# VH-VL binders against Putative ATP-dependent RNA helicase TDRD12 (TDRD12), part 8

Target 1, 87 residues: Putative ATP-dependent RNA helicase TDRD12 (TDRD12), of Bombyx mori (Silk moth) (q1xg89r1618to1704)
Amino acid sequence: LSKPKICWSQNKNTVKLKILIAGIEDYKLKIEDRAVAFSANHCDVEYGFKLELYGVVDVNKSRHSNKGQYVLVTMTKLMCRNWLALT
Key: E = the ipSAE of ESMFold2; O = the ipSAE of OpenDDE; V2 = 0.75 times the mean of E and O plus 0.25 times the DockQ between their complexes.

## First folded at step 3 (VH-VL)

Design A4 (from L6 with heavy chain S100D S101E G102Y W103F Y104D D105W E106G; framework fv_lutikizumab; at its last look DockQ between E and O 0.07; V2 from the best seeds 0.00; counts 0 for: pae E 11.7 > 2, placed apart)
Fold by ESMFold2, look of step 3:
Structure A4 (fold): chain C 87 residues (1-87), chain A 121 residues (1-121), chain B 107 residues (1-107)
Amino acid sequence: as target 1 above (87 residues)
Amino acid sequence: EVQLVESGGGVVQPGRSLRLSCSASGFTFSDYYMSWVRQAPGKGLEWVAYISSSGSTIYYADSVKGRFTISRDNSKNTLFLQMDSLRPEDTGVYFCARYDEYFDWGYFDYWGQGTPVTVSS
Amino acid sequence: DIQMTQSPSSLSASVGDRVTITCRASQDISNYLNWYQQTPGKAPKLLIYDASNLETGVPSRFSGSGSGTDYTFTISSLQPEDIATYYCQQYDNLPYTFGQGTKLQIT
């Protein structure tokens, strides 16, 4: 499985994760309380990863969407505090 | 082009009600958190309330809690503020403000032109 | 609630001058601070988000800096169209709060 490039940012309420795959047509993404998993097949390359998150997120307030140049994952923190790291 | 147009402001006596509307166009309204922000005459800005994109999460400033109700109709691309039990200190211009699409952060990338509300005896 | 204190409350400067406005938060806000411009009779306009990031379409003469509790907004060379009131706003915690504003005038 190829790992796509990832970057991320946060404030005290949210964590945003950019999955840097341009032009993707379809993907699978699962957000759990303390994990996020991604997989996709794009141009005959299989991409994927699973991250164990630093903190707990509220799955019901978390979302993801394809922005063309990347997939954006927005996760709402359960505890409104800065994380020391993504994982 | 993103546009936010407020309406429903006016002059009312204390204790009466007004309902403000904000009509949104030029973006996918249902993807955005929205807020009302007000400005008393000659004063600074005061955040009033926010509502999540689905409408399921709502927060009010203490000064309006229990008297104001924020709501949205995503099928009509419209944000509402029901203002009950109005007081003179509620006088001001009320702005409809949109949060950034990528983040549900507390900064407002687009504002309407505002609708004036005057509450006076 | 997080209190935001702007300084000065009003300011006069000449075209071409460097203008500096400060904003102090009552607690660490971790760069979750925005700057808005409000020209007379108009709605506020976002200039800077997250302390230092210039919003799209905003002239490069505007800048922001700072961290923790102390933040600075700068206009490197004042232009006539910059006459406005400027507000800082924190979004570190609810309720979101604004500074009292700084009214900028041209001499």
Scores: ipSAE 0.007, ipTM 0.596, lowest interface PAE 11.7, mean pLDDT 87
Fold by OpenDDE, look of step 3:
Structure A4 (fold): chain C 87 residues (1-87), chain A 121 residues (1-121), chain B 107 residues (1-107)
Amino acid sequence: as target 1 above (87 residues)
Amino acid sequence: EVQLVESGGGVVQPGRSLRLSCSASGFTFSDYYMSWVRQAPGKGLEWVAYISSSGSTIYYADSVKGRFTISRDNSKNTLFLQMDSLRPEDTGVYFCARYDEYFDWGYFDYWGQGTPVTVSS
Amino acid sequence: DIQMTQSPSSLSASVGDRVTITCRASQDISNYLNWYQQTPGKAPKLLIYDASNLETGVPSRFSGSGSGTDYTFTISSLQPEDIATYYCQQYDNLPYTFGQGTKLQIT
């Protein structure tokens, strides 16, 4: 299992992740209160990870989408403060 | 204070070229994605192009693809829009706008006052 | 392209009134929706991002809500300085697209 490259950024209310796998069609992603899990198969390589998040997120207000060059994960923070780290 | 100041607008004939500039200050320019957005007279806003912090990623609206070139000089805190083969429908006010730091957040948190471009025979 | 249908195109209300503007996307845009204010001759100003988040420094009388294809912008108590044209904008997919705008006036 290979871990894809992940970039992240944040503002007061939101954390965004870019999962840098270009051209994937199908993937599985689960956002939990304090975790995010991802899996995908691309070009005969199996990718996956599970991150324990620094803070708690609102699962119902969080979302993800395939942007072609990457998968974008947008998570809404329960606490409106900056995280010291992603995990 | 974040400031964006556009310049280079003017009146030109169809088929001519024009180069717009956007001078940025009050923030680390090289850390932000930048965009051009235009507004035809009495009309709404239309996204034109954006460029990543390093300039490695660029996208254009179909209406300007092949004619317009977005670029930046981070050493001069300046965003550019080279407009070639101008058409009357390119007439409008051109705004430069800032993205958030390091990411394509999809919203424009700061805008310039705009520079007017008029294409007419 | 994703089409943003904004309504109404124009609106007149009194000071203190509740004002509501709607934007409908041609497809699900997953809350990737922002709202801007533009006063005549001025730069657009971001008010709401990601459907419901208030931009820093923006008065609390402004708010946004919605999901899927339908989104709403609200001014809880209209003030004289709110005279402007308001725009929604999606960034779910390129090209980014704006609503037609709503011109708001005070009676």
Scores: ipSAE 0.025, ipTM 0.767, lowest interface PAE 4.7, mean pLDDT 91
ESMFold2 (binder alone), look of step 3: mean pLDDT 92; pTM 0.926

## First folded at step 5 (VH-VL; framework fv_namilumab)

Design B0 (from A2 with heavy chain W105Y; at its last look DockQ between E and O 0.06; V2 from the best seeds 0.00; counts 0 for: pae O 7.3 > 2, placed apart)
Fold by ESMFold2, look of step 5:
Structure B0 (fold): chain C 87 residues (1-87), chain A 121 residues (1-121), chain B 107 residues (1-107)
Amino acid sequence: as target 1 above (87 residues)
Amino acid sequence: QVQLVQSGAEVKKPGASVKVSCKAFGYTFTDYYMHWVRQAPGQGLEWVGWINPDSGGTNYAQKFQGRVTMTRDTSISTAYMELSRLRSDDTAVYYCARYDEYWDYGAFDIWGQGTMVTVSS
Amino acid sequence: DIQMTQSPSSVSASVGDRVTIACRASQDISSYLNWYQQRPGKAPQLLIYAASSLQSGVPSRFSGSGSGTDFTLTINSLQPEDFATYYCQQYDSFPLTFGGGTKLEIK
């Protein structure tokens, strides 16, 4: 099970993840209060990970989409403050 | 100056193939995905697909899957789009465009001049 | 695929007029929308990105607004060079899709 490269960024309200798989056609992504899980099959490689997040996110105000060059995950923080780390 | 220069107009018969070139100037060719967008006469813009010039990886709109092949030659900073089994409704101007991407930003910031491909029997 | 619907398909207006062009997405695309200007016989050019941010060199008479599914491009005090076709394009989710275009013509 391969773990794709990820990058992340934040502001006081939002945490963003880039899941660096280009040209993906299908994937599963689940956002929970304090976790995010990803899985996909792409070019005969099985990818997956689960991250336990530093802070709590508002699942109903979080989203994800295929940007072509990566999957972008945008998570709305429950508490508007900077995290010290992603996890 | 950053620019994209495309090959000249082509006239083809139905069933033939066409290969359009797009040469990049003034930037590092492998740093940006190259996209192709077409426009039938008097009509709007239609996304065809992209190529990562660094890896050669491609992604095509479903409509063109199986008929389009995108390639590149990094030694001459040139991208290519080949469309096979041409039909009359493939008559269009074909543009290459550089896709500038940064996190949640994405846009076609540089366009080639376009290549008219005419398919007629 | 996300369908982008522009309206109107054509607008006739005079120099100095204010014009608005609408673009509707078939699903929520947040603010991931671009506007392009295409003058006759020319390639498209990026005008606005991220729904409301002006590309470098674009005059302030152009503005974009909206989020979610409904977006507008507004041109205040039309100039002769603004008579062109305008396209919206979503980049929320691949495949990238364009609106059908709005042709802005001089009266």
Scores: ipSAE 0.502, ipTM 0.876, lowest interface PAE 2.4, mean pLDDT 93
Fold by OpenDDE, look of step 5:
Structure B0 (fold): chain C 87 residues (1-87), chain A 121 residues (1-121), chain B 107 residues (1-107)
Amino acid sequence: as target 1 above (87 residues)
Amino acid sequence: QVQLVQSGAEVKKPGASVKVSCKAFGYTFTDYYMHWVRQAPGQGLEWVGWINPDSGGTNYAQKFQGRVTMTRDTSISTAYMELSRLRSDDTAVYYCARYDEYWDYGAFDIWGQGTMVTVSS
Amino acid sequence: DIQMTQSPSSVSASVGDRVTIACRASQDISSYLNWYQQRPGKAPQLLIYAASSLQSGVPSRFSGSGSGTDFTLTINSLQPEDFATYYCQQYDSFPLTFGGGTKLEIK
């Protein structure tokens, strides 16, 4: 599997991931309490990753969507403070 | 016993560089982020930045961007802070500090003894 | 950046006294506040974490309270070894910031 380029940002209560694969249509993404997993096929290349998150997120308040140029993952932190790192 | 031991005092000229070391004892070096905090004579505490000893990732205060470099040698459980283009207002005691973070807190629970860096012409 | 303001900057007290030190944050930091003690010529030492939790090994005469923007460190029955400078520190967001310090001097 190829690991796609990932950018991330945060505020006090959310972590946002940009999975930088432009033009994908179908993908699988699973958000868990302390992990996020992604898989997709684009132009005959298999992409995927599983990240163990620095902190715990509320799965029920987290979401993801395809923005065309990237997949946006918005995760709600259980603790409202900045993380030292994503993972 | 868990402790951090830093290198000795330094005297530098303006424009020079200084590299301070911090060796960790009594715990797994790569399990904790290492921070650096400085204190000018008679002044308060100022956060410089952190390093992840496991990955080598760093985050510096904006004030020191471009002048500070934090590194580590995991084989000897030692963290390093290098500050370049020194000026007189860099004169301070520099501390390394272990950052212990769990669910409900994050704090500097272990500190080095400090390294005095004097910058003077 | 979050500014931390301590008051007073210095205070004189006697052994046995009750001393209160205030720390104010420029914005709501919940309970993400630590207190440190620094004796002359020594490195800071952690006293209180998460605004009100006593660090292991710290005497029970030390206590912390507050949340949001206003915090207090209290020392009941001051002891000779307590004369030092005290700092609050927020870990709500980066950059981490410290208060200006409060020097506790013997009267």
Scores: ipSAE 0.017, ipTM 0.718, lowest interface PAE 7.3, mean pLDDT 92
ESMFold2 (binder alone), look of step 5: mean pLDDT 94; pTM 0.953

Design B1 (from B0 with light chain L96Y; at its last look DockQ between E and O 0.09; V2 from the best seeds 0.00; counts 0 for: placed apart)
Fold by OpenDDE, look of step 5:
Structure B1 (fold): chain C 87 residues (1-87), chain A 121 residues (1-121), chain B 107 residues (1-107)
Amino acid sequence: as target 1 above (87 residues)
Amino acid sequence: QVQLVQSGAEVKKPGASVKVSCKAFGYTFTDYYMHWVRQAPGQGLEWVGWINPDSGGTNYAQKFQGRVTMTRDTSISTAYMELSRLRSDDTAVYYCARYDEYWDYGAFDIWGQGTMVTVSS
Amino acid sequence: DIQMTQSPSSVSASVGDRVTIACRASQDISSYLNWYQQRPGKAPQLLIYAASSLQSGVPSRFSGSGSGTDFTLTINSLQPEDFATYYCQQYDSFPYTFGGGTKLEIK
């Protein structure tokens, strides 16, 4: 599997992931309490990753969407503190 | 056209409950968080909470914890906000607002027309 | 909670004037700040997001600046339809909070 480029950012209550695959149509993404998994096929390339998160997130308050140029993953932190790293 | 249409004005007695509806048109209902904001007459804006229409997950302001319940019916693209144990200071226009979220920002880009809720004895 | 303080609470101006509204956060909110316009009897409307980005469809006479704790909304060459109440709003942390509002009235 090829790992797509991933950017991350945060504010007090949220961690965002930007999965940089432009033009993707179908993908699988699973948010867990302390992990996020992604898989997709684009232009005959298999992409995927599973990250263990630095902190715990609320799965039910989290979501993801395809923005066309990237997939946005918004995860709500259980603890409102800055993460020192994504993983 | 993208728009949010809310239910009509309500008049309630103290201690009663009110349930306001917000129907979404012109976009995929489950793709956006739905927030609720209220405004007392002649006053500013106050955030009440949000619901994730996809999962049903909610986040309420502490002020309303235990009194507010946000739900949704995805089959009709409608969000609901129920406020119980009403008090006179709950009198306000209640707005639903779509939260447009991207990598670098988030904002309330679409608002319902508002629902006036009057609480009086 | 993060307190948002707007100044002034009200301002009188004439058509063609330049108007500046200030918004201060009780703590550093980076650029997680939006501006809204609310006309009488209407719902709020988004003007600026991320402190300085102009919402699509909003006239270019509106601009936002600032980061950290101090923010400014500027209206260049005020138009009749601009007389309304303006609110800043932080989305750095829950609960989201709004400024007290600034009512822009005609002189």
Scores: ipSAE 0.601, ipTM 0.905, lowest interface PAE 0.7, mean pLDDT 95
Fold by ESMFold2, look of step 5:
Structure B1 (fold): chain C 87 residues (1-87), chain A 121 residues (1-121), chain B 107 residues (1-107)
Amino acid sequence: as target 1 above (87 residues)
Amino acid sequence: QVQLVQSGAEVKKPGASVKVSCKAFGYTFTDYYMHWVRQAPGQGLEWVGWINPDSGGTNYAQKFQGRVTMTRDTSISTAYMELSRLRSDDTAVYYCARYDEYWDYGAFDIWGQGTMVTVSS
Amino acid sequence: DIQMTQSPSSVSASVGDRVTIACRASQDISSYLNWYQQRPGKAPQLLIYAASSLQSGVPSRFSGSGSGTDFTLTINSLQPEDFATYYCQQYDSFPYTFGGGTKLEIK
């Protein structure tokens, strides 16, 4: 499986993850309390990854969307503190 | 100064094709996606598609898939949109627009002056 | 696709008035909403990005607010050059979609 490029940012309440695939039609994304899993088939390439997150997120207050040039994942932290790393 | 300059108005018959150009000035052409948006007379705005000028990668709105082709020439900082098998409801002003993005925010911050394409029998 | 509904479709107002234009998204788009102004015969121009941030060079009489599904554009103390059509546009989810527009006419 090819791993797409990702980047991320945070504040005390939120972690944002950009999955840098442009023009994707369909993808699957699952947010768990301490993990994020992604998969997609794009231009005959199978993409996928699973990240074990540094901290715990509130799944019910987390979202994702295809913004065209990338997929954005916005995760609400369960504890409002800075993470030392994404994973 | 930063601007987008489009080719002149076109009058076409049904079934023909049209190719609109959009030349960029005052910024690095390959750093920003170029989008195309159209507006039928007296109507609202409709997104047509984009091109990444760096890679040449494109993405089109579903209703234009199979009829639109977007290309670019990086040596002259120019994007192109070609629409084929024209019909009367393709009559519109076609705009190119630069998509300026910073992290998760973006907007069409620079627009071309528009190119009127009239499809008349 | 995310449907963007603007209201009213048109409004008549006088120079000096305050006008508020509404935009509703068919689903939560966070703050991923822009406002554009289109003067007659001209290309659209960006006014507001990220729901509430003024684009450089836009007069402070323009302001935007809202999050989630309900957004407003407010124009304080209308000037003659503000009589135009205003469009909202979401960029939360591809494909990008525009509202139907609100035409602001002089009374």
Scores: ipSAE 0.650, ipTM 0.905, lowest interface PAE 1.6, mean pLDDT 93
ESMFold2 (binder alone), look of step 5: mean pLDDT 94; pTM 0.953
ESMFold2, look of step 6: ipSAE 0.599; ipTM 0.892
ESMFold2 (binder alone), look of step 6: mean pLDDT 94; pTM 0.954
OpenDDE, look of step 6: ipSAE 0.513; ipTM 0.902

Design B2 (from B0 with heavy chain D54N G106E; at its last look DockQ between E and O 0.63; V2 from the best seeds 0.00; counts 0 for: pae O 3.5 > 2)
Fold by ESMFold2, look of step 5:
Structure B2 (fold): chain C 87 residues (1-87), chain A 121 residues (1-121), chain B 107 residues (1-107)
Amino acid sequence: as target 1 above (87 residues)
Amino acid sequence: QVQLVQSGAEVKKPGASVKVSCKAFGYTFTDYYMHWVRQAPGQGLEWVGWINPNSGGTNYAQKFQGRVTMTRDTSISTAYMELSRLRSDDTAVYYCARYDEYWDYEAFDIWGQGTMVTVSS
Amino acid sequence: DIQMTQSPSSVSASVGDRVTIACRASQDISSYLNWYQQRPGKAPQLLIYAASSLQSGVPSRFSGSGSGTDFTLTINSLQPEDFATYYCQQYDSFPLTFGGGTKLEIK
């Protein structure tokens, strides 16, 4: 599986992850307490990754959507503080 | 001065094709996706698609899939939209618009002046 | 596709009036909603992004509110330049979609 380029940002309450694949029609994303997994098939390339996160997120307050130019994952932190790294 | 300048008005017959150009000034053309939005006379805005000027990658609204082709020439900072098999309901003003994006901010911040395409006998 | 429904389609008002315009999304779009102003014969211009943030240079008489599926644009103390058509546009999910527009006319 090819790993798409990702970038991320945070504030005290949230972590946002951009999955930099443009124009995908369909994808699968799973958010767990300390992990996020992604897979998609696009332009005959199979993409995928799983990241173990630095901190714990609230799955029920987390979401994702296809923004067209990327997939955005917004994860709500369980503890309101900055992470030192994404993973 | 950041701006987008589009080609002039076109009159076409049904079944023909039209190619509208959009030249970018005052910014790095390849740093921003270019979108196309159309507006029939007296009607609302309708998204047509985008092109990534850096890669040439495109994505089109389903309604236009198979009839629209978006291209660019990075040497002259120009994007193009070609619409084929024109019908009378393709009569509209076609806008190019720069799509600016930065973490939760995403918007069409710069618009071309529009190109009127009229499809009639 | 996310359908964006604006109401009303048109409204007549006088200079100095207060006007509200509604925009409803067919699914939760969080706060990923823009408002554009289009004056007659001109291209649209960004007015509000992220549901409630004013674009630079936009007068404070404009305000936006809402999240989820229901959003409003409010214009206080209308000025002559405010008579235009207003469009909402969601950017939560591809493809990008616009509301049908609300034409604000001089009474």
Scores: ipSAE 0.570, ipTM 0.883, lowest interface PAE 2.0, mean pLDDT 93
Fold by OpenDDE, look of step 5:
Structure B2 (fold): chain C 87 residues (1-87), chain A 121 residues (1-121), chain B 107 residues (1-107)
Amino acid sequence: as target 1 above (87 residues)
Amino acid sequence: QVQLVQSGAEVKKPGASVKVSCKAFGYTFTDYYMHWVRQAPGQGLEWVGWINPNSGGTNYAQKFQGRVTMTRDTSISTAYMELSRLRSDDTAVYYCARYDEYWDYEAFDIWGQGTMVTVSS
Amino acid sequence: DIQMTQSPSSVSASVGDRVTIACRASQDISSYLNWYQQRPGKAPQLLIYAASSLQSGVPSRFSGSGSGTDFTLTINSLQPEDFATYYCQQYDSFPLTFGGGTKLEIK
């Protein structure tokens, strides 16, 4: 299992992840209260990860989408404060 | 300075193929995706697809699937776009453009000078 | 696919004028919008990225605003070199799509 390159950013209300695998057609992604899990197969390589998040997110207000060059994960923070780290 | 230099104008018959080249100068070729955008005479801009010069991975607009092939030669920092089964409505200026990808924005910050491809009987 | 609609398709103005060009997306694209300028016989040039950020080297008379579905490019105190065609472009998702363009002509 290979871990894809991940970039992240935040503002006071949200945490965003860019999963940097271009050209993915199918993937699995699960957002939980304090975790995010990802899996996909691309060009015969299995990718995956599960991150324990620094803070708690509102799953119902969080979303993800395939942008073509990456998968974007937008998570809404339960508490509007800066995270010291992603995990 | 950073620049993209494309090959010269092409005149083709319907059904033929054309291959346009785009050579990069002034930056690391493999660090940026290369996109292709075309413009028919007097018309707007149309996205064709992208190639990752590092991996060779590609993504084409559905309209061109099966007719377009994007490749690259990293040894000479050159990207190629080949379009087959040409028809008259493929007549356009074809641009290569460097895709500057950062967290907050993605944009075509450097463009080639364009290559005119004319398809006529 | 996301459709981008520009208005007007053409506009006439004089040097020194203030010009506003509109761009509308068929769905919410947040701030994932760029503006380009294309002079006759030349390749497009990036003016604004991320809806409102001025590209390095672009005069400050150019500005962009908007988010979601409605965006605006503004040129304050039009200069002779500003007469050109302008395009908006979304990068919310692939395929990338452009507006139809707005031709700015001298009155």
Scores: ipSAE 0.104, ipTM 0.799, lowest interface PAE 3.5, mean pLDDT 92
ESMFold2 (binder alone), look of step 5: mean pLDDT 94; pTM 0.948

Design B3 (from B0 with heavy chain D54N G57Y N59K; at its last look DockQ between E and O 0.71; V2 from the best seeds 0.00; counts 0 for: pae O 3.3 > 2)
Fold by OpenDDE, look of step 5:
Structure B3 (fold): chain C 87 residues (1-87), chain A 121 residues (1-121), chain B 107 residues (1-107)
Amino acid sequence: as target 1 above (87 residues)
Amino acid sequence: QVQLVQSGAEVKKPGASVKVSCKAFGYTFTDYYMHWVRQAPGQGLEWVGWINPNSGYTKYAQKFQGRVTMTRDTSISTAYMELSRLRSDDTAVYYCARYDEYWDYGAFDIWGQGTMVTVSS
Amino acid sequence: DIQMTQSPSSVSASVGDRVTIACRASQDISSYLNWYQQRPGKAPQLLIYAASSLQSGVPSRFSGSGSGTDFTLTINSLQPEDFATYYCQQYDSFPLTFGGGTKLEIK
C-alpha cells in the first residue's frame, strides 16, 4: 500500500487536506470524529492511509471532492482552535 | 509575455479527423495543466478535457471518450488536441487554456486565441 | 454533472449603470466558482476566481459574491469595454461546467 502525498492547511473553523493523485476516478474516503481514512487504485497502484487527527471534527459538516488533479477534504473543527499538527 | 498561440482554422468533412496545436510562450510549459474548451457558434463553453504536460497523463469528458486524443511535445512547448470521426455538431471554436491552481484556487488564467473547426459536407 | 444556470440570459444597460448577474449551481459547490468575460470574437478572460477574488489586472468595479449554490457578479459603473458575454464556471468536481452565459448589451 502506497501513501499518497498530502498537503494540509487550516483556518479558524476548518482543516483542509489535499490528496495529490491526479486523474483519480474512484476512491473511498471516510471522515470520523478524530480520523480520516482514504483508499484508491490508480494506474495499478494501491494508495491508502488512515490518519488520527489532532483535533475533533464535525463529520456532518465535513466534505470531500475530486478536483481532478487532487482530492480536497474539508473538515470542520468542533473547536475553533489552532492545530499544532495534522496528527 | 505569457501567451498561448493556436494553429489556424480547419475545414473538414464528416468522418475526418482534425488536430489542433497550442504553443505556450513566457512560462514553463510542464508546470501547468493544459485544458481544452470548445464553443459552438453562438453557444456557450464546453469542457473537453485536460493533459498534464509533464507526464502526458490525460483526462477527457465522457462525451468525447474514444474520439479525442490529447498529446504534447515538451521540446517545443506545444499541446495537441485531435478529434476523430468528426460530425457537424463538432463545428466550434476550440480553445486551449492554461489551468492555474493553488490550493482552493483553480482557474483558466491564460487562453489561446481559439481555432475554428468547421465540419460540413 | 453539476448544472450551472445563469440569469438573465441577456441584459441591456447604459454606461455608468450598476449591473448584477446571477449564477446558480445544481448542488453545493462551496466557493469553487469562477467568472469569465468574453468580448465578441475574442477568447474568454478570467475576472473572478474562488467566488470573490479579483484576478490581477481586472478593474475593481468588478466583484463577485456568494457561496454554496447562489453566486453574483456585480459591475459597478459600467464602462464601454464591459459590454460582453459573461460566464460562470464551477471547479468543484469534474466534469468542469459553465453557465449558459449572460450577454450584456448597450441600451
Scores: ipSAE 0.027, ipTM 0.783, lowest interface PAE 3.3, mean pLDDT 92
Fold by ESMFold2, look of step 5:
Structure B3 (fold): chain C 87 residues (1-87), chain A 121 residues (1-121), chain B 107 residues (1-107)
Amino acid sequence: as target 1 above (87 residues)
Amino acid sequence: QVQLVQSGAEVKKPGASVKVSCKAFGYTFTDYYMHWVRQAPGQGLEWVGWINPNSGYTKYAQKFQGRVTMTRDTSISTAYMELSRLRSDDTAVYYCARYDEYWDYGAFDIWGQGTMVTVSS
Amino acid sequence: DIQMTQSPSSVSASVGDRVTIACRASQDISSYLNWYQQRPGKAPQLLIYAASSLQSGVPSRFSGSGSGTDFTLTINSLQPEDFATYYCQQYDSFPLTFGGGTKLEIK
């Protein structure tokens, strides 16, 4: 599996993840309490990763969508504190 | 002054091709995806496709796959859209538009003046 | 693809009137909605982004509201320059899609 480039950012309430694959047609993304998993086939390349997150997120208040230039994942933190790292 | 300046109007016969240019001024051309949007007379806006000016990577609306080619020349900050095998229903104003996208923000904040392409016998 | 439906398709109004234009998305797009104004013979111009935020230089008589699937553009005290066509556009999910437009005409 190829690992796509990833950027992330946060504030006290949210963690955002950019999965830098432009023009993706379809993908699978699963958000769990402390993990995010991604997979996709794009232009004959199989992409995927699984991250164990630094903190706990509220799955029901988290979203993801294909923005065109990247897939944006927005995760709501369970505890309103800055994380020291993504993982 | 940030602006996009497009090439002039074109009249074409069915079956021909047209190539529209869009020159960027006042910003770093390679920092923003360039999109193309068309508008048939009296109708709404239809997305045609985009190009990443930095890499040259393109994505087209399915309707235009196989008929549209988007390119750019970074040395003159210019994007191009070529549409082939023209039909009468390709008659429209073709706009280039800069798409400004940053995390949760996204909008077409700068538009070219439009290029009228008329396809008639 | 996310379908955007605008209503009405056309509205006639007088200078000084208050006009409301609706836009409905086929699925929840949060607040990821833009409004554009297109005067006759001109390119579209961004008016509102993020459903309710005014673009720089846009008069305060324009306002936007809504989230999820239902959105509204309101124009208070219409001016002669406001007679144009208005488009909503979602940016929640690619491909980006536009509403069909609402033409605002002078009575």
Scores: ipSAE 0.578, ipTM 0.891, lowest interface PAE 1.9, mean pLDDT 93
ESMFold2 (binder alone), look of step 5: mean pLDDT 94; pTM 0.947

